# VHH binders against Metal-independent phosphoserine phosphatase (IPSP): the designs that were tried, part 2

Target 1, 238 residues: Metal-independent phosphoserine phosphatase (IPSP), of Arabidopsis thaliana (Mouse-ear cress) (f4ki56)
Amino acid sequence: MGHEWIDAEREFKWSEDVKVESEVTEIVLVRHGETTWNAAGRIQGQIESDLNEVGLKQAVAIAERLGKEERPVAVYSSDLKRAKDTALMIAKTCFCPEVIEVPDLKERHVGSLQGLYWKEGAEKEPEAYSAFFSSQNDLEIPGGGESFDQLADRSMDALEQIAKKHKGERVIVVTHGGVLRAIYLRITQASSAGKLLNASVNVVHLRDQKWIIDSWSDVSHLSSVGFLQRGFDGDAKP

## First folded at step 11 (VHH; from s3 with I110V)

Design u5
Fold by ESMFold2, fold request of step 13:
Parts: sequence; structure tokens; C-alpha cells
Structure u5 (fold): chain B 238 residues (1-238), chain A 126 residues (1-126)
Amino acid sequence: as target 1 above (238 residues)
Amino acid sequence: EVQLVESGGGVVQPGGSLRLSCAASGFTFSDYAMYWYRQAAGIERELIASIYRGGSTNYVDSVKGRFTISRDNSENTMYLQMNSLRAEDTGLYYCAKERWRVYDSTGKTVEKFDYWGQGTLVTVSS
């Protein structure tokens, strides 16, 4: 009852006016669940590894959280299996029968580091290791790896294209630590994005062509299932 | 409404060069990443090069160092300069502005868009 019921037509028309003048696109960015290589401390880059048992439980926890929120109109993912599997669990709970695969949301190719353990990177591939942590944004990682600029350009292009298709709508995007870091740094122009944890939820808004970070690196849904404290940390120094 | 027209293909000997063009219309060209694909007979189309709004480029290993992707936003045109051509470079070359696919729990993936033109044929004679 109340005023809303009596004046629903007026409120509806006011809502239409508001949407025309200033709509907010909400993109919920998710880092995929834990993989076997995450647990082992092994560098994946674009090498495939599967969600492990913890990662599957994390995907369920994300899906449960997002299922209690407003239903998204679409679910997107990178083309790597760990992201696709996480996205499928979210899509099921959110009643999105299909997931849109976006290859430009693929994790950074990290060259000769791929397949190594993080703790061995500096010793076994010092040039690639230095390139990964370098402040030189156009430096490609030896072994066919991408520079930060290559990663960031494709990550932001993908984000902008998704936003263009969903003005005023809410969507879920499952991707990777490197991609999330690149997006954060390009939006904020900060010097650091901090640790990006497996199964974290990171929310950005686009309003009037301006990106705003609404929340970042949220793992509140993982209190019972847990998460690796290492996370992705492209800002770390030896 | 979206149109991507490939041109510049031809017959060339191994070690030779060609420059492909992709003329774009029906969208704001400068707002999009652009891609080159190639398709050999009996093979799925494969990505070979990308160029992004910020100017960064990416290449698959088999063409890196030999091919150069570029764009001219004032002419709504993307290019692929192909040097040191090899027999395995023979195929139809396509440009694209999107690479998105759709999948579900069955694991089957299908292309979400279909703006593929006729392509431009590159034949490296042996």
C-alpha cells in the first residue's frame, strides 16, 4: 500500500526520465576460483590448469552471493577454462543460460615464466622475472610474453566493449588477476592495485563515460571456504 | 550494417611480401580493437594479429617478426604487412572487430557475431 501504489504511473515515468539522463552500468569483475597451479604457487599465465576442490567451492560461494543480488543480464568470461568454469557456476545460479567468451580477457602471457614456480622465477628466468615486475610498461616479457601496455590495452578495450552493450545494466565478468590489475591501474592511475585474491569480487561502475571503482578485492563471501593469501601480486618486489 | 572488406591478397613466392587492407564502415572505427584472422583449407579460422585502441599490438608466434598490423583511423582502414611469406601462410585472410563466442554447460562454443566477409586470398607458391 502507501504512496507507491497510488501513484505508480507517475513514479514509472519519473524513472524513465532518470534512466535517459544518467544511467549507471555495473560490471562485477570476478577473479576465477583457485586452481591446482594457484595452490602449488605455479605461474599459469595462459597455460591451462583446472579449478581444484577449493576453487569449485569458491565458485559456488560467488554464485550464491550474486544469486542473492539483482540478477545480471549477462555473464562474460575469458576463454581460459578456469574462468569459463567459474562463470558457468555463476550463470547457472543467475539464470543466464549462456556465457559470453571474451578472448581479450585472457590472462597475461608471461613468456618464459609460464610453468615455473613463483619462488624459482628470479633464479631460472631472471630476464623474464625482471620484465614482469618492471616499471617499463612497454617491455615485453621474454619468451613471447606481453608487456603491461599490451595487457592493459586489450583489457580496457574488452571492458569498454562490454559496457557499450549494457548501458544501465548489470553484468558479471570472470577474468584473471593480471587483467584486474590492469583495469584497476588504468581506471585509477594508481601505482598499485594490491593483491587480487582468487574468487574476489570487484565492482566498477560506468556513468557518463567515467569509470568509478565501487568496491575492490572483496572476499567477504569466502569466510567459510577460504582463499589463498598469496593472491595475484604484480606489485610485489623481491 | 557493419562492413569489413578485405583486399590486397594475391600470389607471391616464398620470401615475398604482401600488404592486406581492411576497409571498415558502419561503426566508429577508432572505438574498437581490430583483428586479422587467417584460414587455411580444412582448418578453422585462427587469430594471427590484434591492434587495440591504445596502439598496442599482439601477434601469434608463427607470424611475429614477419607480419605488422597497423591502422589509419582517419581512413577507417586496418592493414597487415606480410613479409618473409612462407607456404604455410597460404589461406583466406579476414578482418574482424569482435572475437566473442558463446558457450554453455555442454562446452560447445559458437561465434556470437558473424560479420565475416569473403576474405582476401593469399597464395604462397612453392
Scores: ipSAE 0.756, ipTM 0.892, lowest interface PAE 0.8, mean pLDDT 87
Fold by ESMFold2, fold request of step 13:
Parts: sequence; C-alpha cells; structure tokens
Structure u5 (fold): chain B 238 residues (1-238), chain A 126 residues (1-126)
Amino acid sequence: as target 1 above (238 residues)
Amino acid sequence: EVQLVESGGGVVQPGGSLRLSCAASGFTFSDYAMYWYRQAAGIERELIASIYRGGSTNYVDSVKGRFTISRDNSENTMYLQMNSLRAEDTGLYYCAKERWRVYDSTGKTVEKFDYWGQGTLVTVSS
C-alpha cells in the first residue's frame, strides 16, 4: 500500500516533467530543381516547364543529401510537374513510394507575365510587372494573377495543415520560389526573403504554435552540380 | 466524424442569384482553408472558389466577379453567393476542406480521402 503510493507519485512526477517539453515538427522545404525556363530567364508562374539536365542532377543531389539525414515520414509537393519530379527523386531515395500532391503549394499565378522573359516584363506588361513588385499586398496581377496575400494565405494554410498531420515528425515539401518567399515573410515579418535558389533546402520548425526558421537557402549539396546564382528574387524593385 | 453538408440549391432563371451554404462538423473549422467545387453531368468535380484562414479568396475565371465565397467561423459555415447565373453554372455543388492527392512514378494520381457530401443541385434554366 505505502510502496504502491510512493511508486505512483514518482511515476506521475516523471511523466509530468517529461510532458512539459514541447515536440518539434520539422518541415524541410525544397525549391524544385532548375528548369529549361529558369535557365532561359522566362517567367513560369503556373506554366509547366520541365527540369533540365542540371535540374535533374540537382534533384539527385538533394535526394542523396536528404537520404543521409533523418528519414522523413512523408514527402509533399505542389501539383506542378517540376516540383513533382523533384519530389519523386527525393521520395525514392527516402523510401516514400508515394508523394502527397498539395495544389495550394503551386507557384504564384503571375498573370500576363507568364511566358515572358524577365527582361521583357516592364516593357511588354508594365502594369503586371509593377503589380508583381508592388508593396501593395492585396494587388492582384493583371491577367488572372494572384496578389501576394492570396499566395501567402494559401501557402501558410498548406504549411499549417501539413504540420498538423505530422506533430513531432520530419517531412519534406517541394515547392517554388514564390511560395518559399511568402512563407518566409509570413513567419519572420521581414521585408525581404533574399534569393530563393533552385534546389535549395530551407528548414522550418513548428513548436508550441510558433514557426521558427532553422536554416534558409542552403545549397551546400550543390557544390559540384551548380545552381543559377540569380535565384528567385521577388524583392527587387522596378 | 468529419461532415460537410451543402444546401441552398434550387432552380433559378438565367441572371438570377442563389446562396449556397456548407455546414461543417467534426473538425476545427477555423483551422482549414475551405473550397467550393462544381460538377456538371458527366464531368469531374472542378474547383471554383477557395477561402483561406487569412481571409483571402481565389476564383476560377468562369465565376470571378459573379460568385463570392465567404465564411462564418462562429457558425462553422461557408457560403457561396452566386450572382448573374448562367446555364453553364448548372450542376452539383460541393464543399471541401482538403484538395490533396497522391501520386507515384507511374503517374497515376488518386484523390486522398476528402470527406465529400452529397452536394446541392443548382439548375439554371429558362
């Protein structure tokens, strides 16, 4: 009786002490590998463009790196082929035979800019070009394009839903430069996310309802393969 | 158990209006983006409108400017106000809380289970 009470109290105190430590959800965000349109300096948005030879090698390099790290429990991607193909390479190496497609992680629709070369944007579509770089977060880009708020709201909702399914776990999410920028700015409240490089690894943590950037724009796995130095830079001013 | 119950459909003349409701239960409604889909006879469900936790909305081109998605988190209810209705708007309307699918290297894609209701029928007829 007395021994039983002592053991129960000791077990209760140890269990309660362990419970006060928060679990951490780790989401490894990956920008898809280089595409033919990335290399050409063409604006993709939601237009499909395939991974080029460099992009495929980058996907292998990402997969090799992540395959040596803590095994993820799931791999997610946007529904655009360049992200799906990058995610399939990662999933193969990480022993995830299926990838979960998340349409709200697709790149920003950039309206009338889609298909133009970046160098043409200001001359051929000045209103859309100005809207893309505008600080007005609710301004939709002409031609059916999304405002920053539309992009950021869907990106953060997708991130939150993934995190809800994986409390205390590690997952991989393959997405796009615009989405990564929106996530960064919403988490940090910064004015700039910097360059978002093809095939970069960007790690965020969720603990106690708070998002934390663990690392950002990591391309250390690309030393021999290489990457486009310009990256995605949605912070530029007209 | 997650449930989504659509209502408010009916027969309406071209140019008319309807307001659809989606009553949600079995989950924390305010934690989810919500979506309206439309299904015409013989066609797969198509996304037509989205509303996100931050309040932003998105629409496909065919309904933009005519339809308004909204939500009331205190009533666990999403709405679709449909104005200037056209014959092509005829169909079953569904709400959803997730749009996720799964795929593999074979390219076959299967919907992840998304808790579909029975839908509510909208008929735009002269």
Scores: ipSAE 0.745, ipTM 0.887, lowest interface PAE 0.9, mean pLDDT 87
Fold by OpenDDE, fold request of step 13:
Structure u5 (fold): chain B 238 residues (1-238), chain A 126 residues (1-126)
Amino acid sequence: as target 1 above (238 residues)
Amino acid sequence: EVQLVESGGGVVQPGGSLRLSCAASGFTFSDYAMYWYRQAAGIERELIASIYRGGSTNYVDSVKGRFTISRDNSENTMYLQMNSLRAEDTGLYYCAKERWRVYDSTGKTVEKFDYWGQGTLVTVSS
């Protein structure tokens, strides 16, 4: 009576390596709507200015667009009014109860250029103008302005802090052209960020500690409202 | 638990110098920008200096050229060298690792500082 040892081949079902799909953090970076100064070609920096009629319409358009997308868990903004006002519109439409202000998301302090028109900057403040467009990233703009490195460091730190708080989530961040430029350049290491348009939507992803630009300077939502074509271009002289 | 402990405050004459320290624990110090705030009597707390991960620093105009913020990540410590002190520099000095504000539906901005130390008192008097 031969005991046939049924070798129960325990099919070790190799548990499918649950590819832990690396959680993607999505930051939707928004440049504030058009201001009176933007329309006039006046350099704002950290000087307060209000959204003009177009800017208000742009803010609505952004809000409408984002309201149709995945609901963000939070809305962040620089502490400058033009960004805050844009952010408030977005927050309302996206049913975010509050806007979180992050001072490090404010526009670049551009020293003695603040308040001038771009067209007159080279003549009236040649040193500051030169510094602003300089490839020397550690050069501070005369008149108490920030270097590109200063801007970029604080911008990236703010971005990273936000991302850390919202790992795997979607958040909206309303900020400014200089900040967006800095973020773009730090992420891509490109020579230029291109034109940054008011009310543009810019999407970045953080995955596995790497930032990726998903979309940049998107103004498709502004077809009915319009936008200034000149945009913000810190990489080229006007 | 996140802890920030300020030290180095004291009484100094105008024109004098002090060095403040902020000892950090309970978090990865090097992963955060750090800030010095001060609060004078009857006045709201103000940011006076920032140091970012990349090494860049920012100062408010009132302290530019006189104060220097620095950090030693190996020691989890941030410093504020204060030179040429003035009477108007008198106040409680605080260390912080975040500087966010919340704008609520009431239209009021409430500063939510997640982590503050107890502060260190700096008194500049003749």
Scores: ipSAE 0.863, ipTM 0.926, lowest interface PAE 0.5, mean pLDDT 91
Fold by ESMFold2, look of step 12:
Structure u5 (fold): chain B 238 residues (1-238), chain A 126 residues (1-126)
Amino acid sequence: as target 1 above (238 residues)
Amino acid sequence: EVQLVESGGGVVQPGGSLRLSCAASGFTFSDYAMYWYRQAAGIERELIASIYRGGSTNYVDSVKGRFTISRDNSENTMYLQMNSLRAEDTGLYYCAKERWRVYDSTGKTVEKFDYWGQGTLVTVSS
């Protein structure tokens, strides 16, 4: 009868309204500033290299941009110095007294490629070079290197754990090209993440248990400082 | 409340084997990466093995090929199968749900987001 139809229509609209979540977690992912080895075209992986003069200026530019935006409630970084130093600059400018170190956001271990110049990788370590660019996701890079699956599993677990602590909040996470690529590919299932530029800002949202890419590889804050245009390009074919 | 309970430690001769367990409660176990740490006397805890939601595992070089981390999400339990034990493997073994630290411009780091069990003692003696 019409009494029941009216009640069903009212409940349906009420139930649908209740399903809508308005809380959005915003995670601003930052690739660390330029290092001496970035400028030299040397493969770092988990080997330490310091921010160079450009990298320090890039960290200032990131921090100034983020300081003008909504204040983050926390700043996270990998445990590698280049990421920690970039994160400290951001934390200082955003009035976050501490940075949370997240070891699972460390760059990919790339095995016997670490320390080589990119230009010599294919000749000196052909198997490791091929493995780095391989589409075989479970292939470990020779010399103790990680497979894509190992990198992506730890990267996504770290991202999910950060999001769980910050429902409806905004946080900054400073990490690396390989980690950003893995996150992008796992969220989107795309075949490429594009080039991941030093000091780029990459924004993801978690809303209603779904990850959404809001913006990616944004370097608009670097117009006066500059950046290496080659970036991290893990999608390049050898 | 989060609880982690390690068990399975004991005294073993070099070359022997032990199986450690970590019983977890107070959180959705399958949603988290889990970790094994080892602490020798006078040294800070060191990560030795990790297992992630996707099934990937990582090991430090000193245990790779000898130790196997695994998990049973239906029983909220993580395991560490330790084979070919050496004297250097002696220590307290801890499981952990998180392994984050905090630092500032002074460079001092402290653990702030970790939940630890009580540890289980492994002694490898000849």
Scores: ipSAE 0.691, ipTM 0.860, lowest interface PAE 1.0, mean pLDDT 87
Fold by ESMFold2, fold request of step 13:
Structure u5 (fold): chain B 238 residues (1-238), chain A 126 residues (1-126)
Amino acid sequence: as target 1 above (238 residues)
Amino acid sequence: EVQLVESGGGVVQPGGSLRLSCAASGFTFSDYAMYWYRQAAGIERELIASIYRGGSTNYVDSVKGRFTISRDNSENTMYLQMNSLRAEDTGLYYCAKERWRVYDSTGKTVEKFDYWGQGTLVTVSS
């Protein structure tokens, strides 16, 4: 029977042959490149600080790596400039002309600690410093800062909403150390997320309504450019 | 069809109270963080309160301690209890389910999703 006959059979069978199977949504989470305040050991929180020369080179390295991998369908970022600038570099190389700004992916407001050097936090703002490192997840940091629960709830809601729009697809999300830590801890229920390194690649999957860490804290693309070893979290001491 | 319907606005004296409601339909309400915005005449909408799926809430400083955001997922409704009202609280109040924007290399941003209702007017006058 000819091609016409085959086409008729495909039309009749097409709707019955459609199968639904479990799909994996892949979200590549990136911590923005190094800033001047990162290099100085100054606490940014929601204060703006620009990518420094190393941070710009890191953004190029991330973009080159991701440009060699499966092309993402979208690029998302927090609304802070350091994340937006990193995301624009990635979007350019991955042929995404627009980036989606997600305010709930903004770094944790850390209250009266913002602007201080980490090494002076305990002396100058002992209550805020203690609150930041507290295991009390509902304790707001003095000076208008967020509790861990506030940060983690908005971070996970943002992640879930992105995943809902991209079932079975791959997207890039550029955000911050505190947000990455919160996501990791909520997914794994661990006591520590380890160091959250500038320009690291951190991959999570959503399959059958379950989040899985595929890889975490990957800096293999930074061998030539380098990165700050202290990272975020666990390295608050000088 | 996503719909957000604000209600409960009115005229009150300084120090008074109002309770706003946001009736939601056309989406799975419990899957979304929800937000209240306020818009004074001639000014861009400003976020004033957020409530997340995990139960945490956030407020801008100007309303913290005076306003309480809450939700009832069984009624697909969010609320804003407004106490100790001030003249500066006058404006149109809107609810929202997303706050995303789009930008490119020029730095211009636009809202990604436009699920705005008509708002509910709150007037605080002496």
Scores: ipSAE 0.727, ipTM 0.879, lowest interface PAE 1.0, mean pLDDT 87

Design u5
Fold by OpenDDE, look of step 12:
Structure u5 (fold): chain B 238 residues (1-238), chain A 126 residues (1-126)
Amino acid sequence: as target 1 above (238 residues)
Amino acid sequence: EVQLVESGGGVVQPGGSLRLSCAASGFTFSDYAMYWYRQAAGIERELIASIYRGGSTNYVDSVKGRFTISRDNSENTMYLQMNSLRAEDTGLYYCAKERWRVYDSTGKTVEKFDYWGQGTLVTVSS
């Protein structure tokens, strides 16, 4: 009585790879409005300086622009007043109930350069000036300043944390020129981030654990307000 | 669940040293920057040291040169070596994986920290 081994060829139907549409996280990075020190060509670093009249107008212009776009789920800002004030304007216009302060979004501590004018920096603080423009990313600026690596690490960590919290969402982040530069260079691995003007809008996307620059250094919303032609250009030797 | 447990606090004389530890669990420790905060009596909690994923560190001016933050990702532990302690260093020390504060449209600051330990007390007293 021959036991017919019924070879049940279980057709392993390979389930169609459900293309999980990768959720895109959008972070709108904003440089704060023009300050009195920006207008004067004075190096701020982490020193407080208020938005000037132009800066306030710029903040309004940013807010108006962003208010016409997709509503963000949150607004983040550095803990420096010039960024906070810009962020508050944006939050109000975008109907965000709160601004989240993130100290790691602060401008680069530039050591002994803080408070000096750019035009006098090389003369008065040559070592600090040299360090600031150095290609050595691990070189700290004399006077308690940060290296580029320090700046970039904290900036990227902040950005990553925000992105993780808001996966698939749109958020606004108000920060500073140095931070934006650092983020751009870390993401793109480019040699330069270009000019970063006050009140510029910069859009980055996170998809499948990869950062992409969608738009950079956009100041189209400032056509009626005006802006300083001198942007933060940390890559250009004055 | 995220857990942070501080330890190593105690009473020391001025000029003395302490080493604080923060044991972390419930998240991928290596994927996060970590921070030390402290709170003195009657004073708002302040950030004093940061260590980022890349290994960079940052300090407030008052502790620069005296305190050293470090981490061991294999042990999910962060440390704070405190040397040359001063009376003004007295306070409750906290570790955190986030350092965000929230303020409303009026500018009022509401402290929202999702992940804090119970803290460890450091007393510097002659």
Scores: ipSAE 0.660, ipTM 0.849, lowest interface PAE 0.8, mean pLDDT 89
Fold by OpenDDE, look of step 11:
Structure u5 (fold): chain B 238 residues (1-238), chain A 126 residues (1-126)
Amino acid sequence: as target 1 above (238 residues)
Amino acid sequence: EVQLVESGGGVVQPGGSLRLSCAASGFTFSDYAMYWYRQAAGIERELIASIYRGGSTNYVDSVKGRFTISRDNSENTMYLQMNSLRAEDTGLYYCAKERWRVYDSTGKTVEKFDYWGQGTLVTVSS
């Protein structure tokens, strides 16, 4: 009565650790080119202004830079003209057939400060000026302006929605200084975002539901065009 | 499939109040900002209120102080409390989960990516 030892070869299926290569989503955040108002030191907020000659050149420089990099799957822009015009240049160079407008990426509504010069803001609209530089994030700027929290919430929601649509992909987003500042501060929890120059390129990554700043305030592509040194500094009084 | 169903519209006198509801399905409601739009006769649809994930809200100037947007994520429902209604508030009200538009290479609008329902009619008349 031969005991057939059924050698149960336990096939140790080595679960190939499917290295779920954590799909990294890359979002290239671009501040629009220089406008006439930027050059003049005039507060724009959500008021429309056009790219000046330098701004147009900056837009071309951005487009040329990005055109040499990995092709983005999409180009997004705020609904403000200065951002759209920058985005259209980029889209053309990167062979993107369209620009997707995202109104929640528009610049901060700065209330009664809009249209004023930075130099005169404190004098003409002291309450609004104080509110703009306030550390109170839920304080709305007088004259229909947004609080920092309002700006940051809509900016981050827009960013998150874009990232969800383009998981593991590279996209370009053209927006504004205030939005970039808000995004930076929400991601890093830092006290300052530093200077945000027109036509700056900023790269953020989403990996495993975590945002990381890869590069920030890069203007290396502007060496031949130039840029305003002051930039957008929402953390310091002008 | 994304579904948004607006309700709560009706006829009210000037100065009256209405509360609109938007029932959402087919997506993770809490993960999205939500919006109210309205469209008056002969006028393009306009955004009137926004509520974001962080709790912030935004309003167009014409409804500030009168309208309040809110959401209940547990019920997948967004609300619009409308007080002190005016004749100019008359229109079809829509809720949406997106606020995107598409431009071609010339900058011309070619498509909108807004998800909304059939709308609910609000009529303010004396």
Scores: ipSAE 0.801, ipTM 0.902, lowest interface PAE 0.5, mean pLDDT 90
Fold by OpenDDE, fold request of step 13:
Structure u5 (fold): chain B 238 residues (1-238), chain A 126 residues (1-126)
Amino acid sequence: as target 1 above (238 residues)
Amino acid sequence: EVQLVESGGGVVQPGGSLRLSCAASGFTFSDYAMYWYRQAAGIERELIASIYRGGSTNYVDSVKGRFTISRDNSENTMYLQMNSLRAEDTGLYYCAKERWRVYDSTGKTVEKFDYWGQGTLVTVSS
């Protein structure tokens, strides 16, 4: 009575590698358009300023560019006017019904440097000036300013919160040079973020809980409008 | 369901101290920045302190040097140590997880404060 060993060919059902296409969250980070203060080389920090004529044109150029790209699901902005105005232009062109203000996306509070010109900062507020360019990231700028760590922490938290709300989606975030610098440095761990120009478009992706810089300091849309070449560089003394 | 429960409020004399607590539940507490707000009578609610995931803190000028925000992620609790209390510190204190504002196309601000507790009352009076 021959025990027929039924060779149960275990049909290894190749589990269809559900290519969990890792949903990429895309955040388009935009530095606001040029302000009167930017043009003058004046340190704004969290002081309110208006877009100048060039800045308004830049905002339009950004909006036009982004309007030709994939439609964002939302537009975020810092609560500072120069960012909001830029964001409103973008939102309108991209058919976003609202702009969401995120206070943690506002520019770095730079203490006693606020209102000064960069060229005079070292002379008039040497301690604050030194603190601003210090490699000590936990050093607060005198006059109620933020340390780099404070800036970076709030910036990254804001970015992370936005990303969490919009997993796998494209969103626009209008913010400032200091915030962009902080985000760049936290993501890349580089020593410098380079120059950040007004109206620059910066694209970051979140995939599998990892941030990646897709493009940085893109101003290709400003060819007809122009831009200040000096930009914002918190890594170098003017 | 996200819940924030403030406690620790009371009546104190000027110069006194209080410690407020915010117990959080319904979300991963450690993944969020947390905030303290206060609202005095007849005045709009104002942000007074922030604590971020990395441990950094920010304060409004009026409370700098007097108030300290902290958090214990293991207990899902945020704190506000208030020292040198003043009459102007009187108000209802709230903790919050988010502080986003929405502007519509008309420029109208629709404040969407996501996830406020009931608040705890702080009264500073002689």
Scores: ipSAE 0.865, ipTM 0.930, lowest interface PAE 0.5, mean pLDDT 91

